# Ledger of designs, part 8: VH-VL binders against q3z8e7

Target 1, 156 residues: q3z8e7
Amino acid sequence: MVEKIPMTASGYKKLEDELSTLKVKRIDVIEEMRLAAMDKDMRENAPYHAAKEQRGQIEGRIKEIEHELKYADVSEYTDTNTSKVNMGSTVKLRDPKNGECCTYTLVSPKEIEPLKGKISASSPIGKAVFNRNKGEQIEIEVPSGTLQYIIEDISF

## First folded at step 1 (VH-VL)

Design v05 (framework fv_libivirumab)
Fold by ESMFold2-Fast, scan of step 1:
Structure v05 (fold): chain C 156 residues (1-156), chain A 123 residues (1-123), chain B 112 residues (1-112)
Amino acid sequence: as target 1 above (156 residues)
Amino acid sequence: QVQLVESGGGVVRPGRSLRLSCAASGFTFSSYGINWVRQAPGKGLEWVAIISYDGSNKYYRDSVKGRFTISRDDSKNTLYLQMNSLRTEDTAVYYCARDHTSGLWFGEHFDYWGLGTTVTVSS
Amino acid sequence: DIVMTQSPLSLSVTPGEPASISCRSSQSLLHSNGYNYLDWYLQKPGHSPQLLIYLGSNRASGVPDRFSGSGSGTEYTLKISRVEAEDVGVYYCMQALQTPYTFGQGTKLEIK
């Protein structure tokens, strides 16, 4: 068993659409491999290996999407009197000891850019803030110990 | 469910012939390359031959070239290995194995194996 | 022909402990397409071989995440993070870069 992967309903649908597109592309690439295989030795056939490489990339992405869809935890906060951290949320964290703040946006794995504050829900920070309310104190485990932050703001 | 079932093994004298079959079910047979791999009693695995998904390419280990012929009949979902001029060193369990790992049709990776059929070549 | 050499040839492990098997090829298995054509197979006693790892590091469908493959070129490693009783058998590496495809001599894993 694996941990659930939080995502929005729109994110889930986007993955379904991408999967459908890749499965159609896969048919084309298989045919390209078939045509390439007819003329040359399989080991040293450059067109065959190029098609095989493209096939590998498509199959890798299909596996990734199927895994994400299988373990997806689709949630949506609409018309609530309180906002919680969810996929797509931008969270402002404040260190209560020194007053410094930092901002993070929860994004899908393909959109991760830690230096720009875009992190996954499965990262240590992402796990700590997910489904939490404004004003809550969170605890982040790091090798040197435990870090404490307060959720100062949540935006979408 | 994917299944590969070998048959045709037996006990024969040196110089004789045997034809092995591998009956496939549970997948589109014509889309996959298939291998023959053998294992002598108490020994390791030894690759024998491969046939491509469309039957246009065939490759063999040197010790069986000219004696063994791999073929397929997609209308019967069956792979064959015709073994002529058998030698005592051909004694082994013969497995057929599908050349496909998670969508790489000729990925040279054996994702499903049969149960094996035993060939004994003795005087 | 490419020669595949495994070490150790035999390994005894207490359940829950890690295990590591090495595989060396006489030629690089890294193709110009960027893939390492090295597979790992497990043959349990009385059973047919089964695929564990393909293209160096990819786990086959249904293979537990305690199995991992690493390496590139001429040196590869199969690791089991926590050995279980069901992992007993003979492990083989195989190169599929060129025909004839060749297997290592096998590594027998036993439980203490």
Scores: ipSAE 0.000, ipTM 0.471, lowest interface PAE 13.6, mean pLDDT 81

Design v06 (framework fv_libivirumab)
Fold by ESMFold2-Fast, scan of step 1:
Structure v06 (fold): chain C 156 residues (1-156), chain A 125 residues (1-125), chain B 112 residues (1-112)
Amino acid sequence: as target 1 above (156 residues)
Amino acid sequence: QVQLVESGGGVVRPGRSLRLSCAASGFTFSSYGINWVRQAPGKGLEWVAIISYDGSNKYYRDSVKGRFTISRDDSKNTLYLQMNSLRTEDTAVYYCAKGSPEYTIFGVETWFDPWGLGTTVTVSS
Amino acid sequence: DIVMTQSPLSLSVTPGEPASISCRSSQSLLHSNGYNYLDWYLQKPGHSPQLLIYLGSNRASGVPDRFSGSGSGTEYTLKISRVEAEDVGVYYCMQALQTPYTFGQGTKLEIK
């Protein structure tokens, strides 16, 4: 299975804009190659070889961006909402029955450290709190049943 | 799908003129150089001419220089070959063929794909 | 102009047997970039030519793997590992190193 790539809406748009720019530049470079080749100068043609190298770089970047856009998860990684739990948010949860509190930060897979409260958005706690507001009551499914917590605070 | 369709062929006497057309569809016509290739009855393939994407560069087989003119109208996705002072040896099926592939790493004018269906020109007395 | 010469001019093959066609150029088609600017085309009876092989050895989209191109410089070969009825036609090599682009005289493949 291929991992989804979390990103902000602005990050996604920046990749779309870069892709659009590269596609325009690709047309120009291909035409530079065409004109150079038609000059009957294929054997020792520096302009042709320079354009060909540039085209290779453009094609590689286009492939990379298309892959990132195909596997993007914009809804999971947004920096436009400061009142809801998002990637990078630190969430304070309170158990209403016993008053105990615990703090968790939603991080990318490479940064997961459960002992320091750094968890993934795909964990049981992460799934329950993601995109929730301060003051909401959440339910977390565990082997013994369903646990309930209140989102007491959200910081960024 | 990518297609090229030729038209304008016919039967004419030596010294007369014909204009061939090649209608393109399924690709960004304005981004490609297009070729004319001909084939006389019972003979092999013979390259005739090419035009660059913007019409600024044109190349011809020596035997048709000064008599044939290649041109394009990108607003109509159409290639033309104006053939003047026709000779009996110009009798052939004329094909248009897409030149430079847009999405390769190999460069420009390295192969012809696709080819049109052809249009027949007969120059006889 | 670069002159292209094919051999043989015709051959007859029993279905399932291999076939090979040679193409020679009057000067090297090997560019300093390492590519050989030689293409192969097939024209089936009553049809337009179609691309088989480009840049010496690369199969065009949709071309069966029984077709292969090899060679470098001035000598090139097109091989068909197992000839089928649909392979009947005239085969042409073409140099694309410089204009005017030039074709070989063609090789006619027939089934015995």
Scores: ipSAE 0.000, ipTM 0.466, lowest interface PAE 14.3, mean pLDDT 80

Design v07 (framework fv_libivirumab)
Fold by ESMFold2-Fast, scan of step 1:
Structure v07 (fold): chain C 156 residues (1-156), chain A 123 residues (1-123), chain B 112 residues (1-112)
Amino acid sequence: as target 1 above (156 residues)
Amino acid sequence: QVQLVESGGGVVRPGRSLRLSCAASGFTFSSYGINWVRQAPGKGLEWVAIISYDGSNKYYRDSVKGRFTISRDDSKNTLYLQMNSLRTEDTAVYYCAKDTGYDILTGSPFDYWGLGTTVTVSS
Amino acid sequence: DIVMTQSPLSLSVTPGEPASISCRSSQSLLHSNGYNYLDWYLQKPGHSPQLLIYLGSNRASGVPDRFSGSGSGTEYTLKISRVEAEDVGVYYCMQALQTPYTFGQGTKLEIK
């Protein structure tokens, strides 16, 4: 029995769009192969061989996408925008009081660059956002008190 | 790309006033607290004052309370230190120093510093 | 006010050798949020101070791996695993647990 493939509605649509693009490209590549093959001698027909290889890649990807779409288990509640903050996530925080926003990416210790928003999961901000969902209000504890922010967006 | 440029230093007699400015560029000025730190000739670093990102919190070392006023003008990306009733003990290079946003309220650590402006108070 | 005490006040190191600087606070810098509010700065001759380590042990952006910070509460250490010529300057610890923020006296590092 073929197992269902979980995915978001956005992921499903992205695959549909990719499939449509590949089908158009397939038509172009088949035509390129046909034109190249009109040469009487195929022994050293580099354009034909290049197009044949490209067609193989396109057909393989089309089959993969069609399989994924056929066995897709689409869930509205697995939308990428509702995924939890994890290592590598980019988080947009908004101060509800003044509307200021800032963006942070959770990175490994060797990649930390505070001015570029690359912070440790062990920092006060990183610890407060880790494993949280989009739309949650978070509190960041500092010596002078607690700061409040809303997780406005989560991305890769 | 991030720059802090101090100005307004000079030579002045005790009891006089000076206003220092710190012009900021290369970051969202309104999102960060900024500090003034001074260093007397041949001596160590001494924290002077902080202003929070929204201007609602200001803190000073005791020796300058009532004499110095920290302020900011976010429309000009500029920090100020109004220094009144200057004393010989205020002679120092004055640096402005930006926080990293990790401790937005208390303003530490200081990830960028200006080049400093020299204040000399002598009789 | 929280008093910060550094030791030694100066040290000379042969290039490639390790160096260690201690910083002691008059009260714990460990906040209830679990972080130690102790930062380390380097001031090279004729230059402005620059951030090296924040919150006890986190290396600032662009700071080489040979620098490390450790400690908790009232005792902190800055270590340089292999000192290089560009490390010459005065090292300061600073507490940011409460205002007024206070610096240690500074430790002058120079090459033998």
Scores: ipSAE 0.000, ipTM 0.481, lowest interface PAE 18.8, mean pLDDT 80

Design v08 (framework fv_libivirumab)
Fold by ESMFold2-Fast, scan of step 1:
Structure v08 (fold): chain C 156 residues (1-156), chain A 121 residues (1-121), chain B 112 residues (1-112)
Amino acid sequence: as target 1 above (156 residues)
Amino acid sequence: QVQLVESGGGVVRPGRSLRLSCAASGFTFSSYGINWVRQAPGKGLEWVAIISYDGSNKYYRDSVKGRFTISRDDSKNTLYLQMNSLRTEDTAVYYCARGRTWLPSGYMDVWGLGTTVTVSS
Amino acid sequence: DIVMTQSPLSLSVTPGEPASISCRSSQSLLHSNGYNYLDWYLQKPGHSPQLLIYLGSNRASGVPDRFSGSGSGTEYTLKISRVEAEDVGVYYCMQALQTPYTFGQGTKLEIK
């Protein structure tokens, strides 16, 4: 069975748009490389090396997006789906040892803003909470060990 | 504007104490872990200490353990570094830097301008 | 403690040329959660450090796409595809896999 990558419909569309932009940019950078390669000394051809590096970055990102789109599991939040953590859910976690709370929203890869609590479903926290219910205890693996939290609330 | 402003530096003799402050503005201070990072004149960056967003976890470099204490007062949006038994090796510009202690990674995305501590005999 | 080693210690580049800085850690920075706990920082002359790259390869907000980070485990690279005058300064890698967080010794980038 193939592993799926959870994402919102808006995140999927954003990746499609980025892919289209990158494919156009790829055409331009290939032409830059061709023009630069007409210079006689390849070792000292700075424009060629810069274009080659840019092409590598573009190709890498294209493959990444194509993989994400191919294995995408597109989910949309609905008013009737608040019982379980899903894409677009905002989850309030509480540490049972010290009583501290923190809030995270599961978003598509391009919408990730960790400082605003917007995290990927493939992140350590995202994996631990995805498809879990309110009141469940979860464990999150971090470099210093394992953190324990309770899912205190699930909202949209 | 998101800002961190350090203060409390000065010139002291070895064995004396200083307390540094780092005033935060423009963000929810209580949601972030904060680091102290120092830089000796002409030298590289050296991490000193971190306090978690909730104050429950504090970590230090070995050379300052038992001498320095990191603390925070969220009601004042202020971070502190109490520096006791200062040594000449502690001479540096001290920066506070906002981190991500709820995801234990460095990720120091906001830095103050620094405050200078000089320990000389 | 984890030791971070950068090379080269200094670079002189002509504007528009690429630059590459290497960072090696004394132990793997790849955690079982799949993240590489390696950041890159830039300190411009007379300024505070600023975050460039976090968790190995992610660009911080506001950082131009000419900056890229790559690598895994014990070997990491920061690349600047086309160096601009404003990129002058000292570049530091830092591991955040475990405390104490440790910086490399720094790489000074100058315009030729």
Scores: ipSAE 0.000, ipTM 0.465, lowest interface PAE 24.2, mean pLDDT 82

Design v09 (framework fv_libivirumab)
Fold by ESMFold2-Fast, scan of step 1:
Structure v09 (fold): chain C 156 residues (1-156), chain A 120 residues (1-120), chain B 112 residues (1-112)
Amino acid sequence: as target 1 above (156 residues)
Amino acid sequence: QVQLVESGGGVVRPGRSLRLSCAASGFTFSSYGINWVRQAPGKGLEWVAIISYDGSNKYYRDSVKGRFTISRDDSKNTLYLQMNSLRTEDTAVYYCAKEYSWGDYYFDYWGLGTTVTVSS
Amino acid sequence: DIVMTQSPLSLSVTPGEPASISCRSSQSLLHSNGYNYLDWYLQKPGHSPQLLIYLGSNRASGVPDRFSGSGSGTEYTLKISRVEAEDVGVYYCMQALQTPYTFGQGTKLEIK
C-alpha cells in the first residue's frame, strides 16, 4: 500500500527550493569542519560541537523534505473543467440548517492556513469533500459533533 | 533561555588588578567561543579578547596583551578575564558575547555588562 | 588591523521614513568559504548591543523584516525600510574575518 501526501505544484517547488538550500548549507558546514582540521587560525577552529548540532538539524530537515517529496501527490490545474473536488479546488459549503457558507481551498501541507480557509485533504472537511461533486450533501465528524454541508460550488 | 551575566567590575587605581567573570546558562557552554568587548563612557564598542570553545586558541587586542588573560571553566559554565596593570584607558563597561557557531564569529547573545573604572 | 568606517555618524529620521547606513572596510571581508564576515549590531539606550544582521545579509532571529543588509567585499549597507520609535539607538558594523575584530565608530539614529 502506498500513502501519498497531497500538495500543490507550488508547494512541491517550495520544498525542492528549501532542500537545495539546505544541501548547500550542509556542504558549507562539512567544508568548514575540514578546514578547521587543517588550520590553526581562529576562524578555522570555531566550536566543532556547535557545528555538529547545526548539521544534525540540517540533516533532520533534509530527511523530512525528502520523505515529503518522495510521497508527494502533486495536483496541477490549468483552465479547469473538473466537476469533482481535487487538490487546488476551492469549495463553497453551505450548512442547510443555518444557511452559513464556508469556503475552503485544498492545499499542500506547507500551505495550510485554517484561518484563511486553506486546509489539507486529510483534515475532516478535506476528507469529506475530496472527489465529491457539486450538489452533494456531506457529513463531517468533528470533535464537537457532526456537521452537515452541501457542496454549493467548486472552483480553481 | 540563553543568559550571560558579567560580574567583578569596580573602581580601582592605576596599576591594580580585577578579575571579571561571565556566568553562562541556557546553552552548552563548552561548544562555543566567547568574547570580551568593552565600551568606554560615551564611546564606541571595542573588541578585547576571545577564547575558543576548547580553550586552545586565545587572542587579544594589542593594547591589553601581556596584561589581560582570558580563561574558561567549563565545569562552572564561566568565562574569566584577569586584568592586571590596569590603566585609565581600560575604563569601560565590559561585555561578554557568545559566538553563534563554528566558522561564524558573529555574537548572537551579549551579557548586561560590568563597569570597570580606573582612576587616580 | 582592519579599519571599519561608518557613514553617517548620526541620522535623524521621521517615523515611517527609510534610513540607510554605510560601512566600509580597509580590506575585503570575503573569506575563501564564500562568506562576508560583516555583522550589524544595535545598541538601544541603556541596553547591551544586540545582533541585527550577520554575514552580510542574514537577518537574525526576531529581527523585523524592515531591516536588511547588503554588500560584499569592502562596501556594506544596512537599510531600515520604515523607521519606528523602537529603532532608536547606535548601530555598529563589525568585521570578524580576522583578529582583532574591529567595529565601526557607530551611527546614532534619532527620531525627529
Scores: ipSAE 0.000, ipTM 0.474, lowest interface PAE 14.3, mean pLDDT 81

Design v10 (framework fv_libivirumab)
Fold by ESMFold2-Fast, scan of step 1:
Structure v10 (fold): chain C 156 residues (1-156), chain A 122 residues (1-122), chain B 112 residues (1-112)
Amino acid sequence: as target 1 above (156 residues)
Amino acid sequence: QVQLVESGGGVVRPGRSLRLSCAASGFTFSSYGINWVRQAPGKGLEWVAIISYDGSNKYYRDSVKGRFTISRDDSKNTLYLQMNSLRTEDTAVYYCAKSRGYFWSGTAFDIWGLGTTVTVSS
Amino acid sequence: DIVMTQSPLSLSVTPGEPASISCRSSQSLLHSNGYNYLDWYLQKPGHSPQLLIYLGSNRASGVPDRFSGSGSGTEYTLKISRVEAEDVGVYYCMQALQTPYTFGQGTKLEIK
């Protein structure tokens, strides 16, 4: 089965808006590349090379967004139940062995910022906490072994 | 607000020179190609010249080649058109117009100035 | 140089009725990148030209959706689905495929 990508309605809309913006920018960059190619020796044509690189980046991002929108599952994550971890939930995890704590927010793929604790539901941590209740002990599989945490708090 | 403001027009005799300026504000001037487009009284639009974002590429209509020089001063956000050996057929309102695309010339003109009038009369 | 020819040279339209303007180029404006290098401009009386449509069919920012561009190669059409009083002016097509960029001779739209 193809796995659906969980996301909020806001995240979906943000991806649609980004896609629209990139499609417009693609037109401009293709035009820049075309005109630059007509004027100078291609080896020393800095505007041409800059436009070519930018076009590659735009095309890559468009492909990524189109994939995310095609497999998006927005409706699954609009429930108002705050007793379980869901999309948009902020989860406080405590390591019972060393007392360290970490806070994570489950977000759509577009909103992921791991260094700020914003993670995907498909990440190892996201999978372990999804649909779990406050007070449950969870196990997270990582290459070096299994990590254990307690869900200390859940908020939206 | 994104805008272009032309100046430097006037009334001159054939063979004389004028320098037009176009002051830009509200956008990153150094990232865009800018055009000069003219319109003779009661006539249609006629493209004159374009300068690339970095000033390295310049294109002109044939009738002004060798007489007109397009240039830019990004430190002043200003475009120039040096017009030498003026002819009666150069009489027109001169508009500066920003190219839509980034870092190079040659897409649609999305922002236009109000124009400055050049009259070449004997 | 690429020559741009517009038709009609003038038209009068009752408010609320559609209008259509044609633009023909002396050579194809379709580039190998798939884009048609034809733009449409409107110059209202006493005003500077303003961009309506770029690259054949894309509406410029702030342009009402009653304006649409279509066509490919050497034949292009600007359509106004429901003409309003503010649409009065001279419409120009321009090719940007190669320098010198060239405009059509203009089409004057008037309200009856």
Scores: ipSAE 0.000, ipTM 0.493, lowest interface PAE 14.5, mean pLDDT 83

Design v11 (framework fv_libivirumab)
Fold by ESMFold2-Fast, scan of step 1:
Structure v11 (fold): chain C 156 residues (1-156), chain A 123 residues (1-123), chain B 112 residues (1-112)
Amino acid sequence: as target 1 above (156 residues)
Amino acid sequence: QVQLVESGGGVVRPGRSLRLSCAASGFTFSSYGINWVRQAPGKGLEWVAIISYDGSNKYYRDSVKGRFTISRDDSKNTLYLQMNSLRTEDTAVYYCARTYGLPFRGSYGMDVWGLGTTVTVSS
Amino acid sequence: DIVMTQSPLSLSVTPGEPASISCRSSQSLLHSNGYNYLDWYLQKPGHSPQLLIYLGSNRASGVPDRFSGSGSGTEYTLKISRVEAEDVGVYYCMQALQTPYTFGQGTKLEIK
């Protein structure tokens, strides 16, 4: 019914830290709402509405993180697992045509930064490299054609 | 005292890009979601995009998805709209307007608007 | 997308007389939290839009009490008890229950 959410141990820890921070901020913003509500008309109380929006955002993010943590599928790294591309792996790809290399790290959805090489396992590159071994040749289909790469190195 | 000021509009050919800015002053910018709303010459109001107070939620009108990007820099009290692959139908006055509430569940009360910046896309 | 329909599209009113504008949504704007996510805006000629009413019936700060909003679900009304010359402009309803947020076509109010 509910699909597991793949993520690294560091990604899980980052979500736990964010959740902790948000719970502290929630206490503060609830108090701000209480104080702002005193002796003011609700419709004309900009501080109250700002605090209410902030509380709503905090509550929404807390629920999102709690859902992600509850359904997280955290990759466990052992000697066996390090031989294959997994969540948290950094892969060096080599284009056999021109010898050019590029590096990608498979991360959880919240950690995705394509310009820094951080991609999801569900991306075209991520799908092509996931669970593959060093030295394997992979093909990635893109709108302009098919790209070929060799997995030159796997690290983390 | 409380104000939003748009800038960055101009006249461009179809397919080109423009970056709009919206500078906020007189209020705590980081506490509010901000909308972009546009109005074509002689036409009605059309909502374009919204960004939540913390930048974590962004929503767009279907016709601009993939072409426009909304962002904010709270350290500069400034909102941006990066407009790529512009079309003649994007010709309008662009307003930024602050809002209350949760964009992913519902928002209300755009109570502060800028004066607008004009974007003309002409072949 | 939620479609917003206003009526009339234009009206002319003698100063001091009342005016009424209707707004209909293609689906209910009543949220489970009890609020109706419908706002009313006024755009005076040559000006930016300004907020009149938010969440169905709440007057925005600085808005005269001659303006009132009512309605729930799919049917909403903006009323002006005694129209003044400064009320000339185009009135828009807007739903912000869900994205994309949508405006009505606008109602032009003119003085006779």
Scores: ipSAE 0.000, ipTM 0.481, lowest interface PAE 15.1, mean pLDDT 83

